# VHH binders against Uncharacterized protein YNL108C: the designs that were tried, part 20

Target 1, 262 residues: Uncharacterized protein YNL108C, of Saccharomyces cerevisiae (p53929)
Amino acid sequence: AIENIYIARHGYRSNWLPKGPYPPPPTGIDNDVPLSEHGVEQAHELANYISKLDVKPEMIFSSPFYRCLETSKPTVEALKIPLYVDRGVGEWYKPDRPIIPEPATHEVMSKFFPSMISPDWEPSIIPSNKGETEEDIFERCHKFWPVFIDRVERKFPNVKTIMIVTHAATKSALGMNLLKFSSAKEPIDNKGTFIRNGSCAIDKFELVKGENESIPFEEREWKLTMNGNTSFLTNGEEMNWTFMNAFEAGSDADIKARRAAE
Key: E = the ipSAE of ESMFold2; O = the ipSAE of OpenDDE; V2 = 0.75 times the mean of E and O plus 0.25 times the DockQ between their complexes.

## First folded at step 6 (VHH)

Design x03 (from t01 with M11V G16R S35G V37Y R39Q G44Q P45R W47L S49A A75S L79M L93V; framework vhh_7d4b_2)
Fold by ESMFold2-Fast, scan of step 6:
Structure x03 (fold): chain B 262 residues (1-262), chain A 122 residues (1-122)
Amino acid sequence: as target 1 above (262 residues)
Amino acid sequence: QVQLVESGGGVVQPGRSLRLSCAASGFTFSSYWMGWYRQAPGKQRELVAYISGSGGSTYYADSVKGRFTISRDNSKNTMYLQMNSLKPEDTAVYYCAKGYYRWSGSEYFDYWGQGTQVTVSS
C-alpha cells in the first residue's frame, strides 16, 4: 500500500517576475507558462532537499503543464525515478474563461522533456474543458484519489512512496480531500492552520490507518507531517495562494493584484 | 491545417500610421500566444510584439514601445498591429506567427504567415 505521499507545487513562473518582458510559452499554448530562472533554481533546491530525505519518492506523477514537468525534472534526474503525467492533477481554470487551455500532448511534452516522461499511464480523471468552480475542482480531487491510488497499487504493488507535482489550487484540494475535509477553505486544525502553497512548496502525507491494500481508499486515514515546506529554498516561501483569493492562482489578475499591494 | 494571412502593409511616409491584420484558421485561436515579427533586408528576423491568448498580456520590443499596439479579436480569429509614428527603420516584411514548440534558439513561434511588406520612405 502507498504509505507516503508528497505533493509539491511547481516553482516560480516566468510571468511572476516583477519586471517583464515575459516570453510566450515554449509550447505556444496559452497559460502553459514555463518556470522563471528563479523557478528553475527552486526546482534544483527541491531536488537537493528530497535527495537528503530518509523516505524518498519512488515515482512522480506530474500535471501535464510545462511548469510542473520543469519543476519535476531535477528530482527525476537526481533520484533516477520514473515520471508519469496524470491530467487529473492539472491546473484549475474558472468557468468564466472563454476557452480552457488544453495541455500539450504526450508527443509535444516528450519533445521538450526527452526521455523523462514514461508511457503507459492514462489519466485518472480529465478536468472539465468548460472550467471548474471551486466546488468542481474539490470534487475532481475527491474522485481522483480512489481511482488513482487503486491504479498505482495495482501497477506498482511494491511502491510505498510517491510524489505528485501540481498547482496551488489542486495541491490544496488534493490535500484537504486526503485529510477528509469537505472543502478546501477549512483550517486543518483547531488553531486556524491552513495548507501552505508557496512556489515549490512540498507537503508530506503519511498513512496512519489502511496499510493493507484491501482497505478502500475512503477508509484510509492520513496525517499531514509536512505542510507547504519551503525551509530548503534560499528565498523561503513565495507566492502563497489560497482559495480565499478571488483569482486563479498565478493568473494575470492574481499577479496584478499582488503587485498593486506592494 | 494552420493558416495565417497577413494584410495591411504598404508604402507610407515617415510619421504616418498603418494597421496590420493577421487572419488565422485551422486551430483554436484563443488558446495560443500570437506575435508579430519583422525582417529588414540584410538583418536578422526580430520579435516586434506578442500577445497572450486572452489578450491580457502583451510585450513590445523596446524599438516600438509607445508607438505600436498589438491586439486581438478572438471572435474573428484575427490579430492586429497598430503602427503609429512610423520611422524609416520600421521598413521590413512583417510576419504573423503562432506560438508552438519553440523555446531554445532564436524563435519563440513555429508557424509563420507569408508576410506583408511595410516600407517607410519619402
Scores: ipSAE 0.006, ipTM 0.404, lowest interface PAE 9.0, mean pLDDT 87

Design x04 (from a20, 15 letters changed; framework vhh_7d4b_2)
Fold by ESMFold2-Fast, scan of step 6:
Structure x04 (fold): chain B 262 residues (1-262), chain A 125 residues (1-125)
Amino acid sequence: as target 1 above (262 residues)
Amino acid sequence: QVQLVESGGGVVQPGRSLRLSCAASGFTFSSYWMGWYRQAPGKQRELVASISSGGSSTYYADSVKGRFTISRDNSKNTMYLQMNSLKPEDTAVYYCAKVQPYYSSGTWYSHFDYWGQGTQVTVSS
């Protein structure tokens, strides 16, 4: 059974830099932006940190977006572990967005990340191409877990530790569902603590009940033992996002609001 | 506030030409990079061409280089895409967009702030 799940947010995006110009994304797809040089440095720091952990991931499941693949690359190289793409951990886009970007295909991703992406994994769930409300993304992650865990355990019965590389909203929704909360906007304790989602922040969830694969996902219990850890990053926590923010994580509106608050 | 209106699409035979126009309002057109995106049914949206605020710099996707020409007239708040030697694979809805370029890891990139409703281009025999 899977006993440990790491969930990390991608590194600092190139379009988060204070000043442009910002030429087209490598794939030409709306919002498929790569990491900044700073974000690449954060990805290397994350890989270095993971390489020193006693319990290391045995495989990575990444969002199909360029920034998540780029964030995963140093860890793949350091640990020599397989990476699969699962659209089910893809980015959150609100329904009022004029166009909901479709992520790159396996062929396109493999052009930019040759020999990194394993071809033998189908999406556990496909995000709506009409966008998602806050309730929709939470429900997507609720439906994701039982399908995903069952498929991982059937295909890789000896694997105990996995890592998911994703986005701020998806990371929160995944974690809150794993902890059996009913909303992504709830604190995780009675002290008002929320899941932290800085760029390259990493969570760790450990299984406390359900060590046998015969136990259905709904009966398993998980504990958060690492909350958005950024202690290994030279610049610490940056670009933290929660569902209490009014804007999509990392959007131009989000960046403008953050700078106005400074 | 911002409005972009595409026109000039249609149905043409392979090898023919079309010129698309994008009329912009609600923002200072001359201050922004502008671009054309396209999306075929079941395919990913792709940037076709973009042009700098003053018109001195352009970008073209590899699939259209040598066949398409982007231009703009800041006095009319209008951008154009001249599409020559059209192929069936050029069939798509074409969108006008405000483009903001950026630089990362030795390579130029851009994102778009906004795009219009689109105009259909169909290339069929």
Scores: ipSAE 0.000, ipTM 0.146, lowest interface PAE 16.3, mean pLDDT 84

Design x05 (from t01, 16 letters changed; framework vhh_8cml_1)
Fold by ESMFold2-Fast, scan of step 6:
Structure x05 (fold): chain B 262 residues (1-262), chain A 122 residues (1-122)
Amino acid sequence: as target 1 above (262 residues)
Amino acid sequence: EVQLVESGGGLVQPGGSLRLSCAASGFTFSSYWMGWFRQAPGQEREFVAYISGSGGSTYYSDSAKGRFTISRDNAKNTVYLQMNSLKPEDTGVYFCAKGYYRWSGSEYFDYWGQGTQVTVSS
């Protein structure tokens, strides 16, 4: 049974820097933005941190978006572990967006990340191409977990530790579902603590009950032992996002609002 | 074939607002990035703002952030630049530009309009 799950947010996006113009998305796809040079540095710092942990991931499951693949690359190279793409941990887009971007195909991703992306993994769930409300993304992550864990344990029965590389909203929704909360807007304790989602922040969830692969996901209990850890980053926590924000995480509107508030 | 026609420029006092429009024809408008650039007398053309084909992604120059908003109406084949809190240094000819299919960045624009004059003075 899977005993440890790391969940990390991608690094600092190129369009978050104060000076433009920015390089175009490498794939040509709307919102498929690459990391900034700073974000690449964060990804290397994350890989270095993970390489020194007592319990290391044995494989990575990444969002199909360029920034998540780019964030994963230094860890893949340092640990020499396989990476699979699962659309089920992809970005959150609201239904009122004019067009919901379709992520790059396996063929296109493999051109930009040669020899990194393992074949033979079908999406555990596909996000709606009509966008998602806050309730919809929470429900997507609720449905994702039992399908995903069952498939991982059937295909890789000896694996105990995995890492998911994803986006701020998805990271919160995944974690809150693991902890069996009913909403991503709830605190995780009676002190008002929320899951932290800085760029390259990493969570760790450890299994408390349900070590037998025959136990359904819904009957397993998890504890959060790292909450959005950024202590290993030179600049610490940057670009934290929660569902209390009015805008999509890392969108141009989000960045504009943050800069206007400063 | 491709035509871009800017309008909405004019004379305005510092702190004022203007809304520029660019009417596009001769290509599948919703498939291309669109941008606004400006040029002051004796200076090179500089980037102001870009918008993706869907309108889902926008990029702004430092001088435009917080004051200007780029938007588009794909049903009308029109891109807009809403300019607020105008300053004398915003004076220049404003150009609409067609990008390459799904690409942004100034090096990836292949067609330009004739421009519309914006003058900010008291």
Scores: ipSAE 0.000, ipTM 0.088, lowest interface PAE 21.6, mean pLDDT 86

Design x06 (from a20, 18 letters changed; framework vhh_8cml_1)
Fold by ESMFold2-Fast, scan of step 6:
Structure x06 (fold): chain B 262 residues (1-262), chain A 125 residues (1-125)
Amino acid sequence: as target 1 above (262 residues)
Amino acid sequence: EVQLVESGGGLVQPGGSLRLSCAASGFTFSSYWMGWFRQAPGQEREFVASISSGGSSTYYSDSAKGRFTISRDNAKNTVYLQMNSLKPEDTGVYFCAKVQPYYKSGTWYSHFDYWGQGTQVTVSS
């Protein structure tokens, strides 16, 4: 049974820099933006941090978006572990967005990340191509977990620790579902604490009960032992996002609103 | 093959207006940043304005801010530059540019490339 789950947000995006021009998406897909040089540095700091942990991930499952693959690369190289892409941990897009980006295919991703992406992993769930409400992404992550964990445990029965590299909204929805909350907008304790989602922030969830693979995922109990940790980053926490924000995390509208506030 | 065809330039008096157009073909227009650059006789080429793939983010040079507006119509594969309050120093050949990615130091960067002949803007008399 899986005993430890790390969930990390991608690094600082190129379009978050205060001045353009910004690099276009390498894949040509709208919103499939790469990391900035600063984001690449954060990804290396994350890899260095993970390499020093007592309990290290044995494999990575990444969102298909370029920024998440780029964030994962230094960790893949440092630990020499396999990486799989699962569309089920992809980005959140609201239904009112004119176009919902379709992520790059395995063939296209492999062109940009040669020898990094392992084959033979099918999406545990596919996000709606019509966008998602806040309730929809929470439900997607609710449905993701039992399918995903069952498949991981059946294909890799000796694996105890995995890492997911994803986006701010998805990271929150995944974590809140693991903790058995009903909404991504709830605090995790009686002090008003929320899951922190800075760029390259990493969560750790540890299994409390349910070590037998025959026990359904819904009956397992998890505890959050690391909440959006950015202590290892030179600049600390940057670009934190929660479902209380008005715009999609890291979107052009989100960046414009943050800049207008200055 | 990438093709960018600029139009809309001309002779205009100081204080006048012009709307430049750039018709694009040979690539997925809606996926790429587009920009406008200009070059005056005997001067270096300079950046004027850029627009994100979806049109939500725009950038302007200091000389263009408040006077020029960049926009795009993804259904028509066209990017525009509305130029108001034109000054003699705005005279030059205006080029439409498509951004191109390149790889450096573990990350992807971009630069703008020029594919068309440009369109001449002259502000005089």
Scores: ipSAE 0.000, ipTM 0.182, lowest interface PAE 16.1, mean pLDDT 85

Design x07 (from t01, 16 letters changed; framework vhh_7aqx_2)
Fold by ESMFold2-Fast, scan of step 6:
Structure x07 (fold): chain B 262 residues (1-262), chain A 122 residues (1-122)
Amino acid sequence: as target 1 above (262 residues)
Amino acid sequence: QVQLQESGGGLVQAGGSLRLSCTTSGFTFSSYWFSWFRQAPGEEREFVGYISGSGGSTYYADSVKGRFTISRDNAKNTFYLQMNSLKTEDTAVYYCAKGYYRWSGSEYFDYWGQGTQVTVSS
């Protein structure tokens, strides 16, 4: 059975820079923005950090969005591990958003990231093309886990450690579901701690119960041993987001609100 | 206007020492990690080592470990490569780079210096 799960957020986005104009998405897809130069540096710092861990990921499952693939690339290169795309860990878009972007196809992603993306992985769940409420994304991640873990363990029975590269809201929803909370808006302890989601922040979840793969996912118990770690980044934690924020993570409205708080 | 400029290269006898400098401008120096690479004629660029933004972390390729030391001076926007116990196989053009990734291809380093020649004679 899977014993360790790393979950990381993508690096600093090009459209988060203080001044535009911003580059158009390389894929031409709405909101499929690349990392800034600073975000690329964060992705390299993340790869360097992971390369020094005692327990390293054996494979990566990435959101199909350009920023997550770009964030994953230095770790793929450093560790020489396979990367699969799973739409189930894709970005959160609210139902009232004018466009709910359809992510790039495997063919398109492979043109931008040649030889990086492994074929033959079907999405564990597909996010609604009509957008998602806060309850919807939490439920998507709830449904994702048992399907995803079962498929990983069937296809890769000897793998013990995996890494997911995703987005702030999805990272929180995945983690809170793994810890068996009923909402992403709850603290994880009696001290008011929330999952931290800075750019290139990394969580670690370790299996407490359920080491035998015959035990259903729903009966397994996980412990959060690393919460949004950014200690390895030169600029530390940047762009932290939680479901207590008023705006979608990294949206134009989110960025404007952060700048207004200066 | 991001610029990196190497200096300090030259001819040195085997067993000697040489110190390279990389002076930078056009960005906030203390915010970034820096690396040294080298390239012998007809070969691809080889990673030499890096230093973290804080200066608290350094890493060296096995071929230079124990002989080369990287340091930085944030007040001068400059970082250094101290090369001791030089060998003929250390002969190369040495490049400084913005970034730290020891396994990345050149496409991840948008900012390179012009290079400085180091020749170690027998």
Scores: ipSAE 0.000, ipTM 0.132, lowest interface PAE 17.2, mean pLDDT 85

Design x08 (from a20, 17 letters changed; framework vhh_7aqx_2)
Fold by ESMFold2-Fast, scan of step 6:
Structure x08 (fold): chain B 262 residues (1-262), chain A 125 residues (1-125)
Amino acid sequence: as target 1 above (262 residues)
Amino acid sequence: QVQLQESGGGLVQAGGSLRLSCTTSGFTFSSYWMSWFRQAPGEEREFVGAISSGGSSTYYADSVKGRFTISRDNAKNTFYLQMNSLKTEDTAVYYCAKVQPYYKSGTWYSHFDYWGQGTQVTVSS
């Protein structure tokens, strides 16, 4: 059974730099923005950190968005582990967004990341092409987990540790569902702690109960042992996001509001 | 089946204007940034400009800033390059592309998804 799950947010986006103009996305898809040079450096720092952990991921499941694949690349190269793309951990887009971007296909992504993306993995769930409310993305992640874990355990019965590379909202929704909360807007403890979602921040969830694969996912118990860790990054935590924000994570509006508040 | 087709090229005097069109089919046009490139005889293909999926953002090569404007009509699956104050140096075959250039370490890169057949622009003085 899977005993350890790492969940990381992608690195610092190129469109988060204070001054444009910003180059078009490599795939041509709206909002499929790459990392900045700073974000690439964060991805290397993340890979270095992971390579020194006692319990290392044995495979990566990445969002199909360029930034998540780019964030994953140094870790794939350092550990020589397989990477699969699962649309089920893709970005959150609100229903009122004028265009809901559909991510690049496996064929297109493989042109940008040759020999990195393993075939033979079907999406565990596909996000709505009409956008998602806060309730919708929470429910997507709720439905994702039992399908995803069952498929991983059936296909890779000897794997105990996996890593997911995703986005701020999705990272929170995934983590809060693992901990069996009813909403991504709840604190995880009685002290008002929330999951931290800085760029290249990494969570670790450890299995407490349910070590036998025959135990249904709903009956398993998980513990958060690392919350949005950024201690290994030269600049520490940057661009933290929670569902308390009025704006989509990393959107132009989010960035402007954040800079105005600083 | 992805298809792009340029039109609107021709011969024009220096200081004149031309409007190029690129008609597309076989993909969800409104979901992609679109770009223009050009290639002069004996030169490498160079980036001219790009427009975001919704048309709210544009990006231009320094050589054409202030003279060229990119626009798009998502209802017609078509985008345009309005070329003003044309110079003899603008003489080239112009290509539209679904493939986007990307910027890495001070250098522009491009990957081929699809390129149109091109339209010739000749500027004489």
Scores: ipSAE 0.007, ipTM 0.458, lowest interface PAE 9.2, mean pLDDT 87

Design y02 (from a16 with Y32R H100W W105S; framework vhh_7pa5_2; at its last look DockQ between E and O 0.01; V2 from the best seeds 0.00; counts 0 for: pae E 12.6 > 2, unsure alone 64.5 < 65, off the site)
Fold by OpenDDE, look of step 7:
Structure y02 (fold): chain B 262 residues (1-262), chain A 124 residues (1-124)
Amino acid sequence: as target 1 above (262 residues)
Amino acid sequence: QVQLVESGGGMVQPGGSLRLSCAASGFTFSSRGMSWVRRAPGKGPEWVSTISYSGSYTSYADSVKGRFTISRDNAKNTLYLQMNSLKPEDTALYYCAKAWYYGSSRTSDAFDIWGQGTQVTVSS
């Protein structure tokens, strides 16, 4: 049974840099932007950090988007663990977005990441091609977990620790669901603390001791033992995002708003 | 106004030691990785060392490994470089810089803010 879940956001995006030109998506898919060199460095720092943890992930489940796979790659290489792609942890897109991107196929992505992506993993859930409201993404993640965990435990009964590499919104929604909140737009404590979602920020969730692993996922209790850790990053936390930011995480609108606030 | 001010440079004999300091202001020092970069006469900038914002991680150029130690005091907004066993080839203007890339020597994108530099001269 799964006892530990790491959840990390992808690294610093190329289009977050203050100056262009920005590289086009390698896959040709809209919004499937690659990491910046800085982001790649973050990914390596993340891998280095993870490699030193007492409890290491035994496998990674990544969003299908290029930046998440890039973020995952150093960890995969460092730990020599398998990586699977699950669309269920894909990016959040609002319904009013002109284009809702579909991620590249396994075949396409495997060209960019040869021998890294393990085959034979069906999506636990597929995000709506019409976009998602804030409620929708929360619900997606709510539905995702029981399906996903059941699959993981069934296919990999000996695995206890996994890592998910995903996006800010999805990371928040996933985490908040694990903590059994009713939405992702509320703090996790009375101090106003939110799950922190900086680039390459990593969360850790631990199964509460004393619980029977055979109980349904919905009845399992998790605790957040690491919240958006970035202590291993050179520049610390960057591009933190919460649902309170009002824009899609990392979107042009988000960046514009951030720049305007400077 | 963001400012980095280096100090501690000077002239020393080979085998000597110096300790450089960099006083930072105008930004949240504790939130940024910092680096030392040096420029020798007639040469381009050379990355020397980087330390993460928390100080948990450090890296060094091969040329200075084992001799130089980077550290920081976030409470004092100060970056340090302890240089031991100095060599003539260490002669350079030493810059304090905000780090963008960890351990990177690519000056165009590895660093965004530089101090004025402090001169280190190693000569017999």
Scores: ipSAE 0.022, ipTM 0.534, lowest interface PAE 4.2, mean pLDDT 91
Fold by ESMFold2, look of step 7:
Structure y02 (fold): chain B 262 residues (1-262), chain A 124 residues (1-124)
Amino acid sequence: as target 1 above (262 residues)
Amino acid sequence: QVQLVESGGGMVQPGGSLRLSCAASGFTFSSRGMSWVRRAPGKGPEWVSTISYSGSYTSYADSVKGRFTISRDNAKNTLYLQMNSLKPEDTALYYCAKAWYYGSSRTSDAFDIWGQGTQVTVSS
């Protein structure tokens, strides 16, 4: 049974740098923005940190977007563990967009990441192609967990520890669902703490009460033991985001708002 | 302890066939992708073929495509390589390996090679 879940956000995007021009999406897919050189450095720092953990991930499940696969690559190489793509941990796009980006296919992704993406994994859930409200992505992540964990445990019964590489909104919604909150807009304690979602930030969730594969997922209890850790990054926390932000994480509007506030 | 035991090698003439087997123990075979890798005299390791954990996806090096077929029997914890139309350049020590990648990789950094291998010699 799964006992430990790491959830990480992709690294620093190329279009977050102060000056352009920025590289076009390598896949040609709308909004499939690659990491900056800085973001690639963050991904390597993350891999180094993970390689020193007492409890290491045995598998990675990544969003299909290019930046998440880039973020995962150094860890796959360092730990020599399999990676699967699950669209259920994909990006969040609001419903007011004129078009909702769709990720590249497995075939296209495999051309950019040869030998990295394992076959034989179907998505646990497919995000709406009409965009998602904040409540919609929270519900997507709520539905994701039982389907996903059941399949992982049935197909890989000896795996105890996994890592998910995803996006700020999805990371937060996934974590809040594990902690059994009914909203992603709540603090997780009485001190006003929120899940931290910086670029390359990593959470750890641990199973409590000795729960195992014989207990339905919804009966299991999880504890956040590492909240958006960025202590291993040379520049510390960058681009933290929560659902209190008015804009999609890392969007042009979000970047403009951040620059205006400094 | 992980064990991979290759067998089925031997000497054949060009155009001949052999079927290699790899008996696996000490890990959950049905949850792992598996590969065949070969090492010719004086050369480094060369990836030959990979099969996914379910057997539903296979991939082959260009040099063997259409001639070699990888398969697995998860109930018997056994990996196979059917080698047809053998050529002298197929002469090598053949290893089975656990793979953490499912794709066309030619480097040993994607594989654990833990067996002693089985020798295939193609000569007239």
Scores: ipSAE 0.006, ipTM 0.270, lowest interface PAE 12.6, mean pLDDT 87
Fold by ESMFold2-Fast, scan of step 6:
Parts: C-alpha cells; sequence; structure tokens
Structure y02 (fold): chain B 262 residues (1-262), chain A 124 residues (1-124)
C-alpha cells in the first residue's frame, strides 16, 4: 500500500513579478504560464531538499500545466524517478472565467519536456470544462483519491511513496479530503491551523491505518506530518493562498488584491 | 535593444579546451536564466547547457556532462562555457540564448533570443 504522499505547489509564477513584460505561455494556451527565474530556483531548492529526505518519492504525478512540469523537473533529474501527468490534479478555474483553458496534450508537453513524461497514465478524473465552484473542486478531489490510489496500487504494487505536484487550491482540496474534512475552509486542528500553500511548499501525509491493500481507501487514515514546508527555500514562504480569498490562486486579480493589502 | 555577442571559438585538436564567452546587453542579465545551444553542420539546434539567473543551478546535455562547465558573471553581464576534453562531434556553431522556459531542452520554441554564434571546430 501507499504509505507516504507528498503534495507540493508549483514555484513562483512569471506573472507574479512586479514588472512586466511577462513571457507568453510556451504552449500558447491561456493561463499556461511558466515559472519566473525565481520560481525555477525554488524548484531546484525543492529538489535538493527532497534528495536529502530519508523517505523519498518513487514517482511523481503532476498537473498538466507548464508551471507544475517545470517545478517537477529538477526532482525528476535528481532522483531519476518517473513522472506521470494526471489531469485530476489540475488547476482550479471559476465558472465565471471567460475561457476555461484546456491543458496541453501529451505530445505538446513532451515537446517541451523531452524524455520526462511517462506514457500510459489515464486521468483519474477530468476537471469540468465549464469551471468549478469551491464545492466542485472539493468534490473533484474527493472523487479523485479512491480512483487514483486504486490505480497506482494496481499498476505499481511495490511503490510506497509518491509525490503530487499541483496548484494552491487543488493542494488544499486534496489534503483536506485525505484528512476526511468536509470543506477546504476548515482548520485541521483545534488551534486554527490551515494547510499552507506557499510557492514550492510541500506537504507530507503518512498512512496511520490501512497498510493492507485489502482495506478500501475510504477506510484508511492519514496524518499530516509536514504542512506546506518552505524552510528549505532561501526566501521562505511566498504567495500563500487560501480559499478565504475571492480570487483564483495566482491570478492577476489575486496579485492586485494582495499588493493592495500590503 | 537586446544583443548577445558570442566569442572564444576556434580550431582545436581532440582532447583540447576552449572557453566561450557571451556578452549580453539591452536587458537585465542578472534576472534571466541563460543557455548555450549549438548547431552542427547539417543538423538542427541542440541544447548544451543552462544556468539559473543567480548562477546557483546548472544543467547539461548528457553528451557534454563532465566535460563542459557553464558559469556567469552578473556584474559583467557575461555568460561562459568552459569546454574540456573536446571531441570531433563537438564541432558546431555555438550560440548563447536568453531562455524564457526551464522545461525545454531541445526546441527553439524554448528560447527567446539567440546570439550570432561562435564557431568551434575540433579536428586534427
Amino acid sequence: as target 1 above (262 residues)
Amino acid sequence: QVQLVESGGGMVQPGGSLRLSCAASGFTFSSRGMSWVRRAPGKGPEWVSTISYSGSYTSYADSVKGRFTISRDNAKNTLYLQMNSLKPEDTALYYCAKAWYYGSSRTSDAFDIWGQGTQVTVSS
């Protein structure tokens, strides 16, 4: 059975820099923005940190968005582990967004990340092309887990540790579902702690019940042992996001509101 | 106006060494990752090496690992490529490039600006 799950947010986006011009998306797809140079260095810092852990990921499952693939690349290179793309851990887009971007195909992603993206992995769930409410993304992640874990354990029965590279809202929704909360807006303890979602922040979830493959995913129990860890980053936590914000994580509107609040 | 000017190429024997330089102007060099890309006679461009904007992280094509070293001097707006143990198959026109994207290592779509190039010929 899977015993350890790391979940990381992508690095600092190019459109988060205070001054443009910003690079166009490499794929030409709306909102498929690359990392800033700073974000690339955060991705390297994350890879160095992971390479020193006692329990290392054996596989990476990444969102199809360019920033998540860029974030994953240094870790893939350092550990020499396979990376699969699963659309089920893709970005959150609100229903009122004029265009809900469809991510790049495997062929397009492989053009930009040659020899990195393993074939033969079907999406565990496909996000709505009409956008998602806060309830919708939480439900997507609720449905994702049992399908995803079952497929991983059937295809890779000897794998115990995996890593997911995703986005702020998705990271929170995945983690809160794994801990069996009913909403991503709840604290995880009686001290008011929330999951932290800085750029390149990494969570660790450890299995505390359900080591036997015969136990259904819904009956397994997980513990959060690392919450949005950014201690290994030179600049520490940046761009933390929560569902208490009115905006999509890392959007122009989110950044404008964040700067105004400073 | 953005300009990249490569220099340091030449003719060397197999096993020899060369140090390439790229002088950058017209943009904030210290804020951008940089790459070396080469084009062998009759071939398309091949990515060689990339360095992060601070100089703290580097990556290399498998064909040059252990032989080439990329470095930069942000105070002088200059990118370098130290090439050791040169082989005939390293013969190519070498370009420095202002990289927009970290992910790509083999397509021109990954590179925003390329310089004019400097020729490296390895033969006896």
Scores: ipSAE 0.206, ipTM 0.617, lowest interface PAE 5.0, mean pLDDT 87
ESMFold2 (binder alone), look of step 7: mean pLDDT 79; pTM 0.802

